# VH-VL binders against q9nrl2r1430to1533: the designs that were tried, part 169

Target 1, 104 residues: q9nrl2r1430to1533
Amino acid sequence: GGVHELSAFEQLVVELVRHDDSWPFLKLVSKIQVPDYYDIIKKPIALNIIREKVNKCEYKLASEFIDDIELMFSNCFEYNPRNTSEAKAGTRLQAFFHIQAQKL
Key: E = the ipSAE of ESMFold2; O = the ipSAE of OpenDDE; V2 = 0.75 times the mean of E and O plus 0.25 times the DockQ between their complexes.

## First folded at step 10 (VH-VL)

Design w153 (framework fv_nezutatug)
Fold by ESMFold2-Fast, scan of step 10:
Structure w153 (fold): chain C 104 residues (1-104), chain A 122 residues (1-122), chain B 107 residues (1-107)
Amino acid sequence: as target 1 above (104 residues)
Amino acid sequence: QVQLQESGPGLVKPSQTLSLTCTVSGGSIDSGYSWHWIRQHPGKGLEWIGSIYYSGRTDYNPSLKSLVTISADTSKNQFSLKLSSVTAADTAVYYCARGPYRSDWHYYMDVWGQGTTVTVSS
Amino acid sequence: DIQMTQSPSSVSASVGDRVTITCKASQSISSYVAWYQQKPGKAPEPLIYSASYRYSGVPSRFSGSGSGTDFTLTISSLQPEDFATYYCQQANSFPLTFGQGTKLEIK
C-alpha cells in the first residue's frame, strides 16, 4: 500500500507492456484460439488485468503485486513447451522484471 | 519479507518416517511460486529432494524413488516433507526453499529457510 | 542426470583479488544455471540466476557468464565477507543438480 508503491507498480507494469517480449502477456489467452488453455491453467491473469488492479488500488503490499506478475509467468511456462516463442519471450521478460523489481 | 522456517524432530529412528514442515510467512504458498525441499549431507553438497506448486503438482528426485511425499496446507500456509523408511544415509540438514515462478525446467531458489538438522540413529 | 563439475575445488585469495570459479555441465543446459554462496552453519544465499542475472541486493562485484556447458562466476574485487563455499545449480531438467562446491579461502 500507499501512494509511492502504487506509482512504482504503475511504472513497472508500463515498462513490462512496452517491452518487445510482452506480446504473450498483454491480454488473457483466447479460449477460441487456445481451447485447452483454461483446462490446464486454473488462475489465468495478464498485464491488462494487473494494470487494472493497480489502478483500482487492489494491491496493498508489493508482495501481492509481485505475486500476480509471477503467476502470469508461471502460467506461461506451465502451458507452453520450453522451445516455443511464448516460453522464450516469457523467460526474457521475467528476467527484465526481476531487474526492474529491485526498486520494490 | 517472505520467510521460511523448517520444523520437525531432530532425531529419527531407522525405518521410521521423517516428517518436516515448512511454515511460510510474509507471502502465500497459494501463488505462482514453487516450493522446494533440499538437503545437505554432513560435509557434502546440496541435493534437491522435490517440489510442490500452487496447483498441487509435485515433482520428486528419482534417486529417492517412491520414498518421498510433499504436500501443502494452504489454510496454514505450510508445506511438508515425508521421507519413509529412513536410514543413517538420510542424516542431513534439511532446507525448505522458494523457487522463483519458473516453469519446471527453470527453478532457482530465491528464498531459503535456515535449515533443520536431522540425525537418523537408533 | 546432468552432472555439474566445479573448478577449482578450493581457491586461496586475498582481499582485492579478482576470483573466477567455473562450472561445467555434462550436457548443454543453455543459460539455465544459478550460483549460490554458503557460509559455515548458514543456508545458501542466491547470487545469480539464468547464468548472468544478479539477484536483488547482491553486490555488483559478483557477475556470471557462460552458455551451453561452460559457466563462470567472477568476483571482481574480493571482500572479507566473500570467503565462503560457492555452488552452481543447473535448472534445465529434473532432477535439479548442484556442483560439488568451491571453497574460497583466505590466502
Scores: ipSAE 0.007, ipTM 0.642, lowest interface PAE 9.7, mean pLDDT 86

Design w154 (framework fv_nezutatug)
Fold by ESMFold2-Fast, scan of step 10:
Parts: sequence; structure tokens; C-alpha cells
Structure w154 (fold): chain C 104 residues (1-104), chain A 122 residues (1-122), chain B 107 residues (1-107)
Amino acid sequence: as target 1 above (104 residues)
Amino acid sequence: QVQLQESGPGLVKPSQTLSLTCTVSGGSIDSGYSWHWIRQHPGKGLEWIGSIYYSGRTDYNPSLKSLVTISADTSKNQFSLKLSSVTAADTAVYYCARGPYRSDWHYYMDVWGQGTTVTVSS
Amino acid sequence: DIQMTQSPSSVSASVGDRVTITCKASQSISSYVAWYQQKPGKAPEPLIYSASYLQSGVPSRFSGSGSGTDFTLTISSLQPEDFATYYCQQANSFPLTFGQGTKLEIK
């Protein structure tokens, strides 16, 4: 974990945010709009939280960063049935992430 | 590096419950990954048994669903398999493995334990 | 359940040969196939995911192709360490299912 690694995390998060399929992941799910979400999802996370952690240098290892991104996708697939727009967006964005993560 | 290690009895009697544990090091089971049990019968191919995720969600092979329980202990960083009412047909090498959670294109196992041999015999 | 059928069940080859192993799914699985290599007494090791993506650290002589129901694993120039059993796995839906395996043996 070093300066080059931290720069790579920021660049990867920016690419994820800019992707067309990022819309379900930009911010935490609203409890008002989706009241049962937090009964099902025990470790909520979103791209804005991950980006904040990158900016505060809270990821010491690439594995910690990857774990948070994978948690975000896992939460999506746990809550949303496979035929939903959310799950479809998550599947495509996760594929994109796996390709980009190889360049680390 | 993430590593997985199976442990449990090498010999189980017919009709009893087989209990196996997978110890994970270098990573947390309380993360976004799925954690799997796979077995391989002597001289045969691979059979997926089931998986568990940090939410407590489990998926089981329907052929084994009434007989299988998979559970996780995040405090010990372990997940476990219980297979009830075993017969000689359950003799196999048992593997634990890590995979991604419910990905439409990445339901493959990227890290495997070395396997543990289980014989069901009186 | 999706049935995965490999062909051939065994193949004999020499170092330097091009080897092709095929896998057929009983229904369309898009590109959601993984390939594994297993040596005697060892756990399977991932080679390929999503039909054609090479796992990190795997030599470039391994390649995968296919979509729908028909998939192929190719070793372009066989090396001594490649003699092993190869398995395909559908990654499309639960339960996850594997092919019966193809044993690659020395001539």
C-alpha cells in the first residue's frame, strides 16, 4: 500500500462514479423511500463513502478497498431481485470494476 | 494472501452428521465475498454443495437441501458445513472456496482450500 | 439444473501440441463459464472466467472461447506441467454445476 496505490483507488472510484450504471451506488439507500432496506442489509455502503475513505487514506491495502467495493455490489444483489434495473446495473458495473481492478 | 483450510473428522459412521470447518486467513468472511463448499467423490468430478454470505443468506444444492446446513462464525473467521444422515455415497474430498456474491458473470471460485478427505464407513 | 458435458473425457497429447477441450451446456448460459485445472492430489485452480478472461498469473497459452451453449478451452502449445484434469463450470445460476472433467494425459 503506497502513494501509487492510493492514486489508483481514487482513479478507479472516479471511473465507477462516471459509469452509466453507477446510479444505484452513488449514495446510501434512503430509509424513507426503502424502509425495509436496513432490516436486510447489515453493512450499508456506497461510492460516496468509499471515495471519502480513499481521500482520508483509510485503505492501507488494496484488499481493503476491493472488499468495500465488493460489499457494495453484494448488498445490491442481496436486496434486489436479478430482474431489476438495480441488479442489472450492478452486474454490468461489477464486470467493469473487475476489468479495471486488474490494472492495479 | 487469502488462504482457506478445511478441518474435521476423516471418518464418519453411516447415519451420523458430518461436520467440517473452514478457517479463513488473510481476509474476512464478514466481507462481500461468498463462501462455498464443494466435494469430489473418488474418481469423479466436482459437486457444488452450497454457499453462505455475510448476511446469513445460504444457497444449497437442491439435491442436498434437506441434509445440508452451512453456517458462519465471524468472530473466529470460520464457516462450517453440517451434512446429516450420511451414507457411503458421501465419501469424498471436501473443499471450501471463496467466490463472488451473486455475480451474473463471476460465479467461480478464485481461492480454494487444500481439501480434506472424508470416509463414511462403519 | 444446467448439465455441463465435456468432450473428450480423455485426450492423449505430446508437449508442443495444440489441445482443445469442449464443454456443452444443456441450456444457454451466455458467457458464464469458468475453467479449472486439477492435478492429482491437489485442489482445482482457476484458469478462465466468463468464458474468455484469463485468471491473473495463468500462462497466455491458455485461452477460452464460446457463448450460449458451446465453449472451448485451448492450450496453444502444451507444456509438461499442463498434464492434468480440466473442468468447466457454469456460472449462470444456482446450483453451480461442473462438467465431468477431461483428463489430459501424455502420449
Scores: ipSAE 0.006, ipTM 0.631, lowest interface PAE 10.6, mean pLDDT 86

Design w155 (framework fv_nezutatug)
Fold by ESMFold2-Fast, scan of step 10:
Structure w155 (fold): chain C 104 residues (1-104), chain A 122 residues (1-122), chain B 107 residues (1-107)
Amino acid sequence: as target 1 above (104 residues)
Amino acid sequence: QVQLQESGPGLVKPSQTLSLTCTVSGGSIDSGYSWHWIRQHPGKGLEWIGSIYYSGRTDYNPSLKSLVTISADTSKNQFSLKLSSVTAADTAVYYCARGPYRSDWHYYMDVWGQGTTVTVSS
Amino acid sequence: DIQMTQSPSSVSASVGDRVTITCKASQSISSYVAWYQQKPGKAPEPLIYSASYLESGVPSRFSGSGSGTDFTLTISSLQPEDFATYYCQQANSFPLTFGQGTKLEIK
């Protein structure tokens, strides 16, 4: 963990945010619109939360950053059936993340 | 680098409960991964026992469902297996393992512990 | 439960040989199969996931193919460190199930 590692996390989060398939992941799911979400998902997370953690230097290891990104995808796949637009977007974005994460 | 280490008694008496713990280092069990128990009977192949997810969801092999409980302790970064009413047929090497959870329903194990030998004998 | 059947149960080969191991599922599992290598006294190590994708760090001489019910693991040019038991696993549905294993032995 250092300045170069922090810069790499920031760059990767920006690339994820700008990806066409990031729409299900930009912000936390609305309790009003999806009331059962928080009954199923015990550790909600989204790209805006991860970006805040990067900016506050809360990730001490690359593995901690990767774990939070993977948690975000796991939440998507746990809540959304395989054939939904959310799950399909998650599958493509996760594949993109795995390619980019090789730089970490 | 994520590492898993099994621990528990090497010898268990018939009818007792087998209790094993998997200690995870280099990563958190309180993450998006799935955490699995697999066993291997002497000279035989692999048998999946069950898994636990960060959400608290558990999945068990139906052949063992009434006998098996998997739980997680995030404060210790550990997950555990309890197998009740053991018999000689439960003699095996027990492995803990990590698997990713994916939208393509791709349930494989990418990191494994070294295994711990359990003998059920009087 | 989905049954996974491997063929052959054992194979003898020499360094440099091309080795193919097959795995048949009792029902269609799309591409949801993984392959593992296990050496005596050691834990299994992942080689391939989703039928054809190599796990990180696995040599390119290993390849996987297949879909539906029929899958193959190929080692294009066998090396001394490749002598081991190989297992396929269906990754499609619970309970997760493994093939019986194929033991790869020195000729």
Scores: ipSAE 0.007, ipTM 0.674, lowest interface PAE 8.5, mean pLDDT 87

Design w156 (framework fv_nezutatug)
Fold by ESMFold2-Fast, scan of step 10:
Structure w156 (fold): chain C 104 residues (1-104), chain A 122 residues (1-122), chain B 107 residues (1-107)
Amino acid sequence: as target 1 above (104 residues)
Amino acid sequence: QVQLQESGPGLVKPSQTLSLTCTVSGGSIDSGYSWHWIRQHPGKGLEWIGSIYYSGRTDYNPSLKSLVTISADTSKNQFSLKLSSVTAADTAVYYCARGPYRSDWHYYMDVWGQGTTVTVSS
Amino acid sequence: DIQMTQSPSSVSASVGDRVTITCKASQSISSYVAWYQQKPGKAPEPLIYSASYLFSGVPSRFSGSGSGTDFTLTISSLQPEDFATYYCQQANSFPLTFGQGTKLEIK
């Protein structure tokens, strides 16, 4: 159950954080650096927030954890044009996530 | 586990508006996924109708764009299809689906509803 | 609109056979192809995304390859539950479009 799934979620978040393409996703986008981000993205999220939710046992189902990770990628693709380094990093990290998520 | 279920009328008269609802359980439509309507005509392949995203963005098949509206009701965890001025050519099985594998807005459908049969006849 | 053409329309095969189904796009779609399996009376089930990646829970006997305009789905050793209709889908641009389907039948 919950304990086993929390261990799996923590392991997966650590793998994502350590991935070379995690740099756009480690922390929330800065309002100072990117002023229009929060005008476009209504549900901001990042790996540090997801990891905190895992640590606080806020995910009751694997689907809730997966939903937050997918939201993070969807925000990336909604804000960043396809040819940006952010979007390319997101594409590669999302593919890695989908392979790893098969273990959940 | 996320599940999708279509509901709506089995029979619609020509010139009327077809209204279908997809109820999502085990996950929220107000998340980073895209939500799609796809239909399958008797004995034929699949046709993508359109999609809605959590931001409210909609994309429609240009062949249906003047006739189709997709909307979401996050309080009920549902999204809906309205297809106006239906004809016998709109007779099909209608599916709702989720698209989580989005890379630069490239959609693949990982969860499908069971489908609902719609017959357009007088 | 990008047209997806599958070949053949029907394939007859036996359990244990290696089966290959092809899909051709009318213009380059990079690797943005998915494959679905549909059994009579049921919704399509996802198999492959981005040409070569398996969806969760899909048996390893399924594999996909290709880039540009030509794509293949391969079943390395056909099992009884694999007899179904297979569809490719392009995800490169709107509208999303599907192939006409390939029916895999018992020989």
Scores: ipSAE 0.013, ipTM 0.673, lowest interface PAE 8.4, mean pLDDT 87

Design w157 (framework fv_nezutatug)
Fold by ESMFold2-Fast, scan of step 10:
Structure w157 (fold): chain C 104 residues (1-104), chain A 122 residues (1-122), chain B 107 residues (1-107)
Amino acid sequence: as target 1 above (104 residues)
Amino acid sequence: QVQLQESGPGLVKPSQTLSLTCTVSGGSIDSGYSWHWIRQHPGKGLEWIGSIYYSGRTDYNPSLKSLVTISADTSKNQFSLKLSSVTAADTAVYYCARGPYRSDWHYYMDVWGQGTTVTVSS
Amino acid sequence: DIQMTQSPSSVSASVGDRVTITCKASQSISSYVAWYQQKPGKAPEPLIYSASYLHSGVPSRFSGSGSGTDFTLTISSLQPEDFATYYCQQANSFPLTFGQGTKLEIK
């Protein structure tokens, strides 16, 4: 635990942000673009928020970091029908995350 | 890593209510995962009982009618099963398990408790 | 309810064998099937989800295939630790339902 794990969180978030399929996850969903999103999704989160939490050392355990990333994917699949570009991007990015997260 | 541990009475009398608790460690039940109860009758396969989600939503196996209640206590990081009016047919090993955040997309139980044996007998 | 039927109910095999277990759903479930391994006295452990994706840490000798109603779990080269009961589970609709299990026994 400690400093090594925090470095690993930052590296993983950077890799997720750089991935071609990160576009639905970079920032919180806009209410202008998606008016009903916040009526359906009770715990909104995005990569920019997760990265800020990493930088502020708010994750005490790897499990807390992993939970936030998984919540992000869960929100995507709950809101977006599976035939959408958002859901397809989420599926590919989540698979990539699972491979990378084995280092945590 | 996340671990689940079942606890409750090993012996229950017919017509009584079976009460089991699952204690979660290494992760929070208020994290978006689905949390499940599954049982296995002696020499038989697996039967899904029901689940609870972070939103408080519950889903129950209709074959158990309205005899089942699943609840969560986030302050204790526990979720619980109550099965009322038990009979000998409810004798089984009971497992609690964690499911993914979205049940109909990537659904499977990825973390399981070790199971607790419940015998319904006078 | 969606019924899951496994075939065979039991199979005897030797270390190094290729073993195939089949699971049939009573209705189309797309790719929403998972596979579990259970050893005597232990809880089930996940092997595969969404028909073909390996759960983390599962050896590559395990593979899954299929879509719609017919699904297959394959062990390409059986190891001693693989003797267990295997279950399929549909994740398409509630209630979640499991196959009856396939017992893999040493020959």
Scores: ipSAE 0.000, ipTM 0.591, lowest interface PAE 12.8, mean pLDDT 86

Design w158 (framework fv_nezutatug)
Fold by ESMFold2-Fast, scan of step 10:
Structure w158 (fold): chain C 104 residues (1-104), chain A 122 residues (1-122), chain B 107 residues (1-107)
Amino acid sequence: as target 1 above (104 residues)
Amino acid sequence: QVQLQESGPGLVKPSQTLSLTCTVSGGSIDSGYSWHWIRQHPGKGLEWIGSIYYSGRTDYNPSLKSLVTISADTSKNQFSLKLSSVTAADTAVYYCARGPYRSDWHYYMDVWGQGTTVTVSS
Amino acid sequence: DIQMTQSPSSVSASVGDRVTITCKASQSISSYVAWYQQKPGKAPEPLIYSASYLYTGVPSRFSGSGSGTDFTLTISSLQPEDFATYYCQQANSFPLTFGQGTKLEIK
């Protein structure tokens, strides 16, 4: 699908970006600020990259879009210990995503 | 639509190694999900065996840890279970399943294979 | 290990009945419980995650509630296709553990 799926993905990405808990996910982690991140995380992704892929019509199926969002959360939980503000934000945003993704 | 399909021998002799493979279609095992093995003994409930992640990390049920190995082959889009030194108690239906990845183990299995029956008998 | 205990082990009911199945965790698991439905000869199918959220495609007659140690699955108006075994699963801690199952049978 094309137009409707693109519109739905864009709407969902915008809702995620606007969520209070999006701050760890807005852009790729800086190698300068967090030097060990890319030693641990081999498939980095962030909301700005996902939004760019939506705008370029790179997602042909809802499952491909969902896979990238879930990868983003998986990276967060793999790198950040459970008790961190990043992991807590990720937990809440992922729950929000699961509710919204039912519309897809 | 992601689908999982188990394959392997239906009959294994006691003391041998059981080897099962899960083939994933419609999605990639290299996509940030966790990939699980669960079994169900005849007339009994479900027992989680273990999981593997795209990072290569594995987690095993402590009751089975010394006997279990889970591995992934991303080129074939498959992940596999090896259970060593099997006994009649390992007779079960074996399922593979997909879950979200979490360092704190919050896993809900949203996609399951159909299951494959394994009998351990001489 | 967190032990999950379901009650009852079996229940007989008629179409149209309200059915409740309970699940008790041996320690607090917040809301990290899932419910599955399994019909004979088939794989478990997910119904509910995080105690109360329905998976896409699950009929609205199914609902989940609870937090901490006590959780409930409710079927508000039982249909013929609902006769199955139901399992709860805690997702809070490794190893992942399931309840022993509740078999829902025709009365």
Scores: ipSAE 0.007, ipTM 0.637, lowest interface PAE 9.2, mean pLDDT 86

Design w159 (framework fv_nezutatug; at its last look DockQ between E and O 0.03; V2 from the best seeds 0.00; counts 0 for: pae E 12.4 > 2, placed apart)
Fold by ESMFold2, look of step 11:
Structure w159 (fold): chain C 104 residues (1-104), chain A 122 residues (1-122), chain B 107 residues (1-107)
Amino acid sequence: as target 1 above (104 residues)
Amino acid sequence: QVQLQESGPGLVKPSQTLSLTCTVSGGSIDSGYSWHWIRQHPGKGLEWIGSIYYSGRTDYNPSLKSLVTISADTSKNQFSLKLSSVTAADTAVYYCARGPYRSDWHYYMDVWGQGTTVTVSS
Amino acid sequence: DIQMTQSPSSVSASVGDRVTITCKASQSISSYVAWYQQKPGKAPEPLIYSASYLYSGVPSRFSGSGSGTDFTLTISSLQPEDFATYYCQQYNSFPLTFGQGTKLEIK
């Protein structure tokens, strides 16, 4: 939508990045350190990529933005076992996201 | 099953360079894993010395950084430790180890060698 | 450097006992802690990673818990093969550091 909606997407991404549990999601998982990740996760995405898409106005609907954020969490839960630090961080950040997304 | 085996002299004189080699079998050192040297002083806990990654990057314990070199020889499927200017304080059991595939920047050791005892004495 | 302090230094216990070993980090390390078992004359072997996840092939009587600075390893019913020294290790930051060990002696 308009300038207001783009600013809202950017503000939400900034809040996610600032959250203590954002560390697994800031950038794409390293292919060098985790080569099998890309065999398992076919649609990789991270906060830096989502932020670039916001900056380039690539989201036409709020639902498209929300879908990328939820994909990010879904990838985390698919790749990481339930009780890993990554999955626990994902659970907490996703809960935070749901609260903040009410502003959209 | 990947296995690690340390080799090298058991006795080294003070001021000399300690050289150890870890031979990897059942897997490749140029895979997506991290490779570590750890030592255990007599009757004490474990101390991380340093690591080499399949990319060739190294990290060293800052307390040893100017004294330590870790390198790899892919043709022999080995990685090595050189510790210069040794003293009696370097007497320990030395282990090589592999870090798990699933950690991007976080290394715990999922496979260990048997260990080799090194004594620094005249 | 992040200091890892284990307690107790040793414990003597009987088969069937519940044994708890603690590890305290000098600063928060989230859940980036591993536990190792070292039997006499042998190399350490992994038990637990990420504070609470059992390494493959580790018996279910072993469990881990904790986050931040305080971590525990529990053996719910001690078996004769559990006689060993146990180490925690943080992997939150370089240098990687280990606890000083806890020796478990079977009575």
Scores: ipSAE 0.000, ipTM 0.561, lowest interface PAE 12.4, mean pLDDT 86
Fold by ESMFold2-Fast, scan of step 10:
Structure w159 (fold): chain C 104 residues (1-104), chain A 122 residues (1-122), chain B 107 residues (1-107)
Amino acid sequence: as target 1 above (104 residues)
Amino acid sequence: QVQLQESGPGLVKPSQTLSLTCTVSGGSIDSGYSWHWIRQHPGKGLEWIGSIYYSGRTDYNPSLKSLVTISADTSKNQFSLKLSSVTAADTAVYYCARGPYRSDWHYYMDVWGQGTTVTVSS
Amino acid sequence: DIQMTQSPSSVSASVGDRVTITCKASQSISSYVAWYQQKPGKAPEPLIYSASYLYSGVPSRFSGSGSGTDFTLTISSLQPEDFATYYCQQYNSFPLTFGQGTKLEIK
C-alpha cells in the first residue's frame, strides 16, 4: 500500500500513454468532432484524467485504479463498432494493461 | 479475490422447475461485470445457458429461451437460474461464471464457480 | 448458430512435446475466440481471449493464433500439469458456442 502503490500506478499510466495503441485514450473525446459520444457514454474518462487522479492520490486501492482503466476500455467498446481502428487499438491496449497490471 | 459458489438441489424430478443460485464473494454483482450460467452434460462439452448484465439485461440461448429465467438479487449478492419443465436431458454439471469488466465485445468467462451436479430422474 | 469444431478429439503426447489443437468456426468470427483448460472434476479456466491474448497468470508456453474461421492453440513444451481437456469458444454472435473439446492424454 501507500507510496509504493502510487509509484506503481504512475509507472503503469506512463507505460499505457507510451504504447502505440494509446491514441484513442489520451484525452476525452471531442464533443465538436463526435457530437453523439456524450449521448451514448455517460461516464467519460481518459488517461489524462486517470493520471491526474493518480497524482492527486485519489486511488486508495489498486481495485479503484483498475476500475477506472477498465471503464475507459468499456466506453471504447460501447461507442466504437468492433471493426474500427479505435476498437482494435482498445483490444490490444487492454491486453497489454492486463499483463502489466499483474505488477499491482 | 472474487469467488463464485453454486447451490441448489442435486436431484430434480421430470417436469419440475430446477432452481440454482450463484453466491458471489470478494466482489459485487452490482458492478461492471456480466454473469453467466453454463452447463456440461455427462461426458460432453459445454453449453451456454444465458447471462445477466450489470445493466439488468438478460440474454438466453434460443434453444432454452422459453424455459429459462435468470435474475439477480443485489442485496444478497446472488444471481439465479430457473429452468422449467426439466427432463433427463437437463442432467448436467451447472456452473456460474463471470464475464469481463464492462465489456460488450468480449464474452469469455474469466472466473468460474466449482460447479454443482444436477440429476433429473424419476 | 455458429458451430465450433475441434481437431483432434484426443491427442496423446509426452512431457516436452509441442502440441497443437485446432478449432474451426462454421462462419467467420474475426478474432472473437477464447480457449479454456478443464481438468477432471474441475471448472474450466481461461487461457486465451481474442484469439491470441494470454489471460493473466497463464504460462507463456501457451499461445493462440488465427482469424476468420481457423484457430490454433499451441503448447510449446508440454508440462505434466497440462494434461487436460481444452475447449474453444466463439463470442462473435449469440448464442455463445463451444467446441466439443480436445482431450490431451499421456502417451
Scores: ipSAE 0.000, ipTM 0.616, lowest interface PAE 12.7, mean pLDDT 88
Fold by OpenDDE, look of step 11:
Structure w159 (fold): chain C 104 residues (1-104), chain A 122 residues (1-122), chain B 107 residues (1-107)
Amino acid sequence: as target 1 above (104 residues)
Amino acid sequence: QVQLQESGPGLVKPSQTLSLTCTVSGGSIDSGYSWHWIRQHPGKGLEWIGSIYYSGRTDYNPSLKSLVTISADTSKNQFSLKLSSVTAADTAVYYCARGPYRSDWHYYMDVWGQGTTVTVSS
Amino acid sequence: DIQMTQSPSSVSASVGDRVTITCKASQSISSYVAWYQQKPGKAPEPLIYSASYLYSGVPSRFSGSGSGTDFTLTISSLQPEDFATYYCQQYNSFPLTFGQGTKLEIK
């Protein structure tokens, strides 16, 4: 297909993915690497999943998109102690997201 | 967009239980957000009462913990506050609010209800 | 509990003025500070989170700064609609606590 202008959601996901602090969020946590993750996190989500939902036009409202992003961060903070690299990255990325979300 | 609305009796007698409900619309309480009760005594500042999270876990202000119960009803998309053994000191505007996290992180309130006045009087 | 002490408790200012409100924490709270604006008869509205991040929809004349124990909310050029009471809040530790508020009045 041709090149199309990204929607606001698409653009924001791209920006999130490109962010230096996106590494904890790019894909779902590996159960092998983190065996207890899914015992704690009941609604796992990641940027690749959110991107797919955007691509499939599953978000009808900005609030739905934002909810998933917030869920993603909430999961991170629920599982990771505050002093972890993941939590710190999440904190920064979330701050970035909140700024960028103003465009939605 | 998400909206919160407090409801419940505006008048409670001393020693009775204050019961309030926060109805959430435009979003699910069964989500990645945290949900809070805050009150404001007339002419005074804000006091955090407690919070409830996605998991059903709650946190309470220690000053009120023994008297406070916060619960959630996902089927009604509501969460509630019960404050027992009220006194005149519990007269206040009560707010429910949403925060961005369902864990113990970043507990600021980004969406508030309009507040409901509760007067404790005989 | 972490106490949040705001100063001043009240301030009179004129439209166009630069206004600074300070919040001091009784102990270090990193950057876990939020600021709210409350108008009479209304619920508080968020202004700042994480000490320095402007909440969506908030005018750019508002800004926050600080870390550790000392935090500042600044309105660079006061507008008529900015006369209100402002609160800081810490969420570093439970219980969550608010400052006592700063009432910004028209001079």
Scores: ipSAE 0.058, ipTM 0.755, lowest interface PAE 4.1, mean pLDDT 92
ESMFold2 (binder alone), look of step 11: mean pLDDT 91; pTM 0.944

Design w16 (framework fv_nezutatug)
Fold by ESMFold2-Fast, scan of step 10:
Structure w16 (fold): chain C 104 residues (1-104), chain A 122 residues (1-122), chain B 107 residues (1-107)
Amino acid sequence: as target 1 above (104 residues)
Amino acid sequence: QVQLQESGPGLVKPSQTLSLTCTVSGGSIDSAYSWHWIRQHPGKGLEWIGSIYYSGRTDYNPSLKSLVTISADTSKNQFSLKLSSVTAADTAVYYCARGPYRSDWHYYMDVWGQGTTVTVSS
Amino acid sequence: DIQMTQSPSSVSASVGDRVTITCKASQSISSYVAWYQQKPGKAPEPLIYSASYLYSGVPSRFSGSGSGTDFTLTISSLQPEDFATYYCQQANSFPLTFGQGTKLEIK
């Protein structure tokens, strides 16, 4: 709890943001560019939203933070077919996340 | 720390329905994960039975031919297995486990319950 | 269904030995293999995911490698607590399937 855990969540989000495969996850998907996205994905989330929640101390447990990151990846794989650049980026970033999450 | 705990009857009679429950603590079953049932027959390997997702979607092993139902009760933080018309072949240790919601179908189970032994005998 | 075949089915070894267990898939599964350790009377414990990544808390003497159809779990210097049955699992397609297990026994 407290400041030590918030620092760990912030560090992990920063590492994810800086990763080459973060591009599909930095911001919410545009309704203008992808009009059917929000018909399919009912719990949208992105790294900027997660970072905001970290900064507002909205995660009480590490599991809640991990849940939001996993939701982000789940949305990616639900919307994007397996062989797309988005899904491939998601697969690599998720593996990276699992390694980094061992610090939590 | 997420923990899973199986509960149910140790003995079931042939032709009856086996009902098992997995209680989750330290995390919510409404989280973006998949929740699995796996069994292990005496002296044999592991067999995946099926899964339920945080969205309520279920997937079942086709070999169990519609005999399986998996359901979730988010208010109790539990998910359950029902296996109908059991026979001696259903004697096994039953495990519940957690996996990712959808990692492009890469389901690695990172948290397991301790297992519960079920014997099907008259 | 994808069949996972482990070799050997059992192996006897001494503390300090390097032990190698292999797992062969009946068709290509890329790197989508997990390895589990199971001690008598206990649940399987996850060791490795995506062929080579260790779960948190798993000792560094465990390593995994392979891609396609051939995968290997290696224990570089066997410890007394490592005597157990080891299972591989493919995560490429439904239904999820496991190898038959490799029992690691004290010599």
Scores: ipSAE 0.005, ipTM 0.592, lowest interface PAE 11.8, mean pLDDT 85

